# Designs tried in a protein design chat: VHH binders against p49116. Part 268

Target 1, 238 residues: p49116
Amino acid sequence: EGPLLSDTHVTFKLTMPSPMPEYLNVHYICESASRLLFLSMHWARSIPAFQALGQDCNTSLVRACWNELFTLGLAQCAQVMSLSTILAAIVNHLQNSIQEDKLSGDRIKQVMEHIWKLQEFCNSMAKLDIDGYEYAYLKAIVLFSPDHPGLTSTSQIEKFQEKAQMELQDYVQKTYSEDTYRLARILVRLPALRLMSSNITEELFFTGLIGNVSIDSIIPYILKMETAEYNGQITGAS
Key: E = the ipSAE of ESMFold2; O = the ipSAE of OpenDDE; V2 = 0.75 times the mean of E and O plus 0.25 times the DockQ between their complexes.

## First folded at step 20 (VHH)

Design pa101 (framework vhh_7n9e_1)
Fold by ESMFold2-Fast, scan of step 20:
Structure pa101 (fold): chain B 238 residues (1-238), chain A 119 residues (1-119)
Amino acid sequence: as target 1 above (238 residues)
Amino acid sequence: DVQLVESGGGLVQAGGSLRLSCAASGFRFSNYGMYWGRQAPGKGREWVSGISGDSSYTAYADSVEGRFTISRDNAKNTLYLQMNNLKPEDTALYYCATYEYSGRPEDYWGQGTQVTVSS
């Protein structure tokens, strides 16, 4: 068997909806987020090791980790998305909601804490200057997590995760040879992804898209899309 | 549109071997991972093995690792499962599936290929 990821898996190009409105609205935010989600799912499905796992396992893996993959994607694509501008608009909307008592104070506090955690994560990744290869392997480590309930082949998933970890180590050692502790600094960022609520991510980025249907319930359908359908979602050409 | 036809099952003694085949049509075979599943009498379905579209990666359930080998011939749109050192516990209806057509055991009622391993 060859490397877990090829150069095609390092390429991660998000195409944003155009034009960006003068005032951000739920439609623009949801369309931008859905493109990133579809790009992330298409990326996962293109990995030969992922394809080798059964359909139930693939669905369970992505259902368990979509929020982690999405958050890594937000960090990786923060500049192209103007993520800081999107988050500022969301914060402004939340401040207005506090004033109008539309949402409970406890809920707003949870959402604000989530936004703070997201900003802190993205800032930490930016400060470390994480490159495209490192992002690809971090996503692979997250995807091939053997510890989620209901997985049908945890030993194979663990082997693929270990392969991702070994290849990341080899890459970092070769590329950043003078920075002995770079890998450790990168890996200690990953546990923060598990602490981020998928429900709050869904509320912030997908509210105008899904209605009463959760991301969890649409994942099997996204994974079964033909390549042309994925490309249509990524570019916005339906 | 999508069709999957399994063959190669039969009765075999413990320690014996069988080679299963799955003929696929109606989709771009090489673009999708393929897998073998099985369902024993009185048991739920279980995943047995999978292979990537380009054949570069394979995966196996712990119960069959080292005994079964999955392979494919993309030119012939055919998936294979080489089963060695068969055990009575391997007795089941075997079925193939793809991510484009996931084929659950309930979707394969009256289909698949039966493997029976006698002690």
Scores: ipSAE 0.601, ipTM 0.813, lowest interface PAE 1.5, mean pLDDT 84

Design pa102 (framework vhh_7n9e_1)
Fold by ESMFold2-Fast, scan of step 20:
Structure pa102 (fold): chain B 238 residues (1-238), chain A 119 residues (1-119)
Amino acid sequence: as target 1 above (238 residues)
Amino acid sequence: DVQLVESGGGLVQAGGSLRLSCAASGFRFSYYGMYWGRQAPGKGREWVSGISGDSSYTAYADSVEGRFTISRDNAKNTLYLQMNNLKPEDTALYYCATYEYSGRPEDYWGQGTQVTVSS
């Protein structure tokens, strides 16, 4: 079969809600994060190898890795999102909550540690100057992870992950031929993604969601959306 | 208004072949992955094979790989499953499916076509 990803899968264009408010609010942050989440799921669903897997397998893969895909998306789109400004606002809010004794000290510590891990991850990716092809293949490696509990189609998933790893290697070796250890520096960043809590990500970025639903519970519905519905969510069109 | 209609099933001896068809309507067929699943008497549903909307990728359950071939004709809105070297364990109701969202959480399943393989 041909390559796992085509040039069209390298394109990852986030359209931010407009205009940006003078003062950040929960609604703006949630809308921005939701657009990134929908873009990430639409990206995954557009991969022919992903489409060929059984529907239960697709749902299980995305449920297991959505936080990793979302975090890679935050790093890739950090400039477009003004992520540093969003995180600074969240940190300021949390520091004020400590002063006012609104949250337990242990919970605040967990959330702050999560934010610091996220900042360090995004900074490391920026320092490495990860390009669009590299991000696409890192997302594919994360998506086609055969080692999540409960998966039954592990041989097919492993095949696609290995193909993603091989194609990333070929790309990096040809494009960055002078940097012998670039691939190793990139890949060693990935384990940190699994240490980040999806529940804390939901609290930080998705507090404004309508209705009492978790990201995990809505994933099957998002994956089954018609193409036009994805485009509406990604661009904010009605 | 999504409809899936399977055909091509029947009784066949072990080692034989059958070609199943699924006529799809009510959605943009080429935009969505399509799947064949089966349900044997007294057992749960089992995924058999899948194909991407553009036909560039296919996937198979380990039990059928090398024996079954999934294909599609986007101009005719039709999905196919070529089944070779059939085994008694392949006896099941075969149905096609897509994950196109129609306001329901469930996948769209056809009524199915029965395949019976004699030992």
Scores: ipSAE 0.536, ipTM 0.803, lowest interface PAE 1.7, mean pLDDT 85

Design pa103 (framework vhh_7n9e_1)
Fold by ESMFold2-Fast, scan of step 20:
Structure pa103 (fold): chain B 238 residues (1-238), chain A 119 residues (1-119)
Amino acid sequence: as target 1 above (238 residues)
Amino acid sequence: DVQLVESGGGLVQAGGSLRLSCAASGFRFSEHGMYWGRQAPGKGREWVSGISGDSSYTAYADSVEGRFTISRDNAKNTLYLQMNNLKPEDTALYYCATYEYSGRPEDYWGQGTQVTVSS
């Protein structure tokens, strides 16, 4: 077999809705987030190893890890998205909701903790100056996670994950030869992704898109979209 | 107008071998992942094996890994499944399908070919 990822899988270009409004609203945030989600799903579909797995396995993997892939995408595209500005707007809205008794204190605490974890994750990745190849392999490592309940072909998924880890190690050792501990610093960031609640991610970024429908329930339909439909969602054209 | 035609099934004794073929038409074969599935009487459909469009990657269900080999010939628009060391529990109707994300996979599934393994 060749490498798990090719140069085309390293390319990850997010196109933002234009122009950014002076006052951020749920529609802009949801459109931006949906473009990133569809870009991430299209990226996963393009991987030959992913294509080789069965339809049910593909769906189960993405349903289990979409929040981790989305969060890695947020970190990778933080500058393009002006993510700090989006998060600041969400925090301001939450502060206003506290003043107006629109949300429970316990829920606000959970959401604020999620935002803090997200900010810390993105700051850590920025400080490490993670490059496009590293992001691609980190996404592959989380995509090919064999430890989610209900998965079939666990041995194959584990082999693909190990191949991703091996190729990341090879890349980092050759490209950042002077930084002996870089790989370790990168990999210890990954467990934090599993502490991020997918339900809170849905509330923050997708409420305007999905209404009462969960991301979990639409993933099978997203994975079945034609390339033209993906391009429409990714660019906002149609 | 996607069409898939499976062939190569039959009766074989445990420990024997069979090679299945799937002739595909109506779509850009080399651009699509392909897979083999099976269905035994009274059971649901089970994924058996898959292969990427460029043949660079293959995957197998744990129950068949090491015994089955999936391959394809993009010039002939044909998918293959080489089955070795067959077991009675491999008895099923085998069908091929594409990893088509622009439509319903069931619309691309063939009629199947019966494999029966006697003990």
Scores: ipSAE 0.583, ipTM 0.814, lowest interface PAE 1.3, mean pLDDT 85

Design pa104 (framework vhh_7n9e_1; at its last fold request DockQ between E and O 0.86; V2 from the best seeds 0.73)
Fold by ESMFold2-Fast, scan of step 20:
Structure pa104 (fold): chain B 238 residues (1-238), chain A 119 residues (1-119)
Amino acid sequence: as target 1 above (238 residues)
Amino acid sequence: DVQLVESGGGLVQAGGSLRLSCAASGFRFSEFGMYWGRQAPGKGREWVSGISGDSSYTAYADSVEGRFTISRDNAKNTLYLQMNNLKPEDTALYYCATYEYSGRPEDYWGQGTQVTVSS
């Protein structure tokens, strides 16, 4: 078979809502996050190996890993999103919630710890200077995870994950030939993604858009969207 | 309007072969993954095989790996399933689907093609 990912799958360009408001608000943050989520899911749908697995498997894989894909996307697009500014705005909103007694102290602690973990992850990826090819393959490795409960095509998923791992290794060894241990440093970052709560990610970035439904509930609909409809979402056309 | 029409099913002895076809219309065939699914009487739907829009990748259920081969002809908007070394447990109604239809009744527009394998 040919390579798992082509140059078109390495391209990952987030278009931010325009104009940027003078002061960040929940709607701008949610719109930005939604665009990244749509971009991430339709990136996955464009992968030939992913297409071959069928809709039920595709839905199950994305439901299991959307938070990992989203977090990798946040790290990759941190500068385009001005992620540090968004997180500062979220912290300010959280601080105001303390004064209004809207959230319990324990919940605030969980949210702040999540923000710290997210910042730590994004900082580690920035320090490693992860490039577009490396991000694409890391996303493929988390997407083709055979160990999620309820999967029926685990042998095929494992095969595709192994191919992603092998192609990442080949790329890193050729591109960063002077850094013998780069691959190991990159791969040990991945377990941190599974420690981040998808419920807290929903509260931080998708409050007000999904209401009382979960991201898991909308994933099948996003994956079924026509290319034109998807492009409308990531560019803000309605 | 999307339309999928399956053909090629029939009765065959265990160890025999059949080739199924699915004629597709109403969408940009080469841009979508295509799938074969099956449903035996009284059982749920089972995914059998899939192929990417560009034919570069295929995938198979463990139960059919090595025996079935999926392929497509994008110029003819046709999906194929070559079935070799058929077993009685392969007896089912076979249907094709695209990503939008993926074996779900409400998303499917064909009647399927019956495959019956006798011992």
Scores: ipSAE 0.664, ipTM 0.846, lowest interface PAE 1.0, mean pLDDT 85
Fold by ESMFold2, look of step 22:
Structure pa104 (fold): chain B 238 residues (1-238), chain A 119 residues (1-119)
Amino acid sequence: as target 1 above (238 residues)
Amino acid sequence: DVQLVESGGGLVQAGGSLRLSCAASGFRFSEFGMYWGRQAPGKGREWVSGISGDSSYTAYADSVEGRFTISRDNAKNTLYLQMNNLKPEDTALYYCATYEYSGRPEDYWGQGTQVTVSS
């Protein structure tokens, strides 16, 4: 078999809604997050190994890992998104919701801890200067995770994850040959992704305008969208 | 008008071989992954094997690994399944499906071709 990923999987360009409003609102945040989600799903389904696993397995994999892919996408695109500004706007919105008595105090603590962990993860990835190839392989490792409950075909999923790990190792050793511990430093950051709550991600980035939508419920539809429709969702142009 | 037509099924004794074909039309065949599934009597549908649009990747259920080989001929819009060392538990209706991205939430499926393996 050939390489798991090619150069076409390295390009990951997020286009933000324009113009940026003077005061960020839930609609701008939801649109920005939706573009990233759709870009991430389009990326995943373009991988030949993913295509070989069939719809049921693809849906199960993405349901299990969409939040980890989304979080890697946030880290990769943090500067383009002005993620710090978006998170500040979310914190201000939460403070208004406290004043209006719409969230429990314990829930707000959980949400603020999640925001802090997200900021810490993104900062750690920026400090390592993770490049586009490394992000692509990290996303593939996360996507082909055989350890999630409820998955079938775990032998094939494990085979593809091992291939992504080997290709990342080969890339890092070739490209950063002077930095013996770079691979280890990168891989140590992955467990933090399992600590990110998909429920809280939905509350932070995807509620407010549409109601209580579950990303889990729309994943089968997202994965089967026409490519032209994906491009419209990613850019807002269609 | 997506159409998938399976053929090549039949009765074969254990240890024998069959080659299934799936003729595809109504979509850009080479752009999409394809797969074979099967449904044994009294059981649910089971994914058997899949292949990427460019044929660069294949995957197999554990029960058929090493015995079955999936392939495609994009010039002829045809998907194949070479089935060797057949066992009675391989007896099922075999159908092909496409991962086609038409906005449908479900894959397109063929009508199937029956494979019966006698002991």
Scores: ipSAE 0.553, ipTM 0.832, lowest interface PAE 1.9, mean pLDDT 86
Fold by OpenDDE, fold request of step 23:
Structure pa104 (fold): chain B 238 residues (1-238), chain A 119 residues (1-119)
Amino acid sequence: as target 1 above (238 residues)
Amino acid sequence: DVQLVESGGGLVQAGGSLRLSCAASGFRFSEFGMYWGRQAPGKGREWVSGISGDSSYTAYADSVEGRFTISRDNAKNTLYLQMNNLKPEDTALYYCATYEYSGRPEDYWGQGTQVTVSS
């Protein structure tokens, strides 16, 4: 077997909606998030190892880890997305809801903590100066996680995850030979992804676009859609 | 239109071998992963094996690992499944499917080919 990932999987180019409005509205945020979500899932399906797994398994994997993949994508694309500005806008919109007394105090706290965790995670990744290869391997490790409930073919998934981990290790050793503990510093960031609620992420980034439709329910469609259908999907969901 | 036609099934004694073929048409075969599934009587569909578009990666269900081998010939638009050391529990209707992106969540399936393994 060849390498799990190739140079083609390192490229992760997000195209933002244009033009960027002076005041970021819900639609802009949702569209941006949707593009990232689509890019992340289509990235996954471009991996030969992913292609070798069954349709049900692939769908289940993505359903299990989409929030983690999305979050890694946010971190990786933070500059292009102006993530800090997006998050600030989300907070502003949330404040409007608060003023209208639409949220309980506990819910407000949960949402604000989630936003904080997202920002902190992305900041931590920026501080580590994670490169494109490392992001690709981290996403692969997250994607091929065998520990999610209800998964089939867990033996194969585990093998692919191990391969991703080994390739990451080799890459880091070769590229950052003077930083002996870089791999460990990178890997210890992964648990933070599991602390983030997919439901809250969905609410913050996708409510204005998908309405009452869940990300879980649309994943099979995203995985089977043509890349050229990005715009159609965004407009259709609105 | 996407078409998948399975062949090669039949009756075989336990411990025997069969080689299944799946002829594909109507899509860019080499660009998409392919996989085999099976459905035994009274049971749901079960994933058996998959292969990437470029054949660089293969995967197998635990129940068939070490006994079955998936391969493909992109020049012939054909998917194969070499089945060795067959067992009665392998008895099923075997289907091939593609990961072709059509906007539908459901994969394309052929009519299937029957594999019966006797004790």
Scores: ipSAE 0.834, ipTM 0.924, lowest interface PAE 0.4, mean pLDDT 91
OpenDDE, second read of step 21: ipSAE 0.736; ipTM 0.890
ESMFold2 (binder alone), look of step 22: mean pLDDT 83; pTM 0.837
OpenDDE, look of step 22: ipSAE 0.800; ipTM 0.910
ESMFold2, fold request of step 23: ipSAE 0.545, 0.527, 0.513; ipTM 0.829, 0.815, 0.809
ESMFold2 (binder alone), fold request of step 23: mean pLDDT 82, 84, 83; pTM 0.835, 0.844, 0.838
OpenDDE, fold request of step 23: ipSAE 0.815, 0.832; ipTM 0.917, 0.923

Design pa105 (framework vhh_7n9e_1)
Fold by OpenDDE, second read of step 21:
Structure pa105 (fold): chain B 238 residues (1-238), chain A 119 residues (1-119)
Amino acid sequence: as target 1 above (238 residues)
Amino acid sequence: DVQLVESGGGLVQAGGSLRLSCAASGFRFSEWGMYWGRQAPGKGREWVSGISGDSSYTAYADSVEGRFTISRDNAKNTLYLQMNNLKPEDTALYYCATYEYSGRPEDYWGQGTQVTVSS
């Protein structure tokens, strides 16, 4: 078998909505997030190993890890997205809800903690100066996680994850030979992804566009979407 | 419209072999992964094997690993499943499957071909 990932899988270019509004509104945030989500899922779909897994398995994997993939995408695209500004805007929008007494104190705390965790994670990734290859492999490791409940073909998934890990190891060893512990430093960040609530992420980034529709429910649609159609949508040429 | 037509099933003795085929049309075949699944009597559908669009990767369920081989001919828009050392527990309706190509949220699979393995 060839490598799990190729150079084509390293490319991860997010196109932001245009024009950017003077004040970031909920629509802009949700559109940006949606583009990232679609990019992430289509990235997964572009991996031959992913294509080789059953359709149900593919859907299950993405359902299980979309929040992690999305978060890694946020970290990777933080500059392009102006993530800090987006998060600040989200907080401002939340303040309106707070003023209207629509949220309990506990919920407010939970949401704010989630935003903090998200920011901290992205900051930590920036501090590590994670490159495109490393992000690609990390996303693959997250994608091919066999330990999610309800998954089938876990043995095969595990094999793919191991392959991703090995390739990452080889890459890091080759590219950062002077940094003996870089691999460990990178991998140790992954657990933080699982501390983040997918529900809260969905609420913060997607409520404005999908309303009452869950990310879980649209994942099969996204995975089945034609790439050309997706590209047309992001460029406005559809 | 996407169309999948399975063939090659039949009755075979334990230890025997069969080769299934799936003729595909209505989409860019080589751009999509293809899958074989099966449904045994009284059981739900289960994934058997998959292959990437470019055939660079294959995957198998544990129950068929080492016995089944999935392949495809993109020039013929055909998916294959070579089944060797068949067992009675392999008895099932075998079907091929793919994703919707037009952006519609639909799953596509054929009518299936019956494989019966006798003891």
Scores: ipSAE 0.619, ipTM 0.833, lowest interface PAE 0.6, mean pLDDT 90
Fold by ESMFold2-Fast, scan of step 20:
Structure pa105 (fold): chain B 238 residues (1-238), chain A 119 residues (1-119)
Amino acid sequence: as target 1 above (238 residues)
Amino acid sequence: DVQLVESGGGLVQAGGSLRLSCAASGFRFSEWGMYWGRQAPGKGREWVSGISGDSSYTAYADSVEGRFTISRDNAKNTLYLQMNNLKPEDTALYYCATYEYSGRPEDYWGQGTQVTVSS
């Protein structure tokens, strides 16, 4: 088999909703996050190895890892999204909720700890200056995770994950040959993604979803979306 | 209008070989993944193998890996499954299916071709 990812799979271009409102609101944040989620799912659909696994396996893999893919996307697109501004707006809203006794102190603490972990992750990736190829392979590693409950054909998924790991290793060793420990520094960042709560990510970024639907419930529909319909979603055209 | 027509099934002795074909029409065959599934008597539907649109990647259920080979001929809009070292446990109705994502919410499955493996 050829390489797991081609140059087309390295391209990851997020188009933000325009114009940015004077005051950040739940709708703008949700639309921005939805565009990133749709871009991430369409990226996964384009991978030949992913196509080979079949629709049921594809749906199960994305349901299990969407939060990890989304968080990697947030880190990769942090500048395009002005993520620091979005997080500051969320923090300000949470501080106002504390003052108005609208949320429990324990819940606010959980959410603030999640925001801190997210900021720390994004800062770590920025300090490492992770490039587009590295992001693509890291996304592939989390996508082809064989250890989520309920998966079938886990040995095949494991083989694709190992191929992603090997190709990342080859890329890093060739491109950053002077930095012997770069790969290790990158890989030790990945376990933190699984400690991030998907429920808290939904609360922070997807509260504006129409009909109060969960990300888990819409994944099968997004994966089956036409390319034109998908592009309409990420550009806000339809 | 997606149409999938399977053929090549039959009765074969354990240890034998069989080649299944699926003739596809109604979509851009080379752009989409294809798979083989099967349903044994008294059991649910089982995914057997899949292949990417460009043929660069294949995947197999653990139960058939090393024995079955999936392939496709995009010029002929045909999907194949080469089955070697067949076992009685491979007895099932074999279905061709598409992973087409072009505006269709449902998977398309063919009518199936029966494979019976005797000891």
Scores: ipSAE 0.659, ipTM 0.848, lowest interface PAE 1.0, mean pLDDT 86

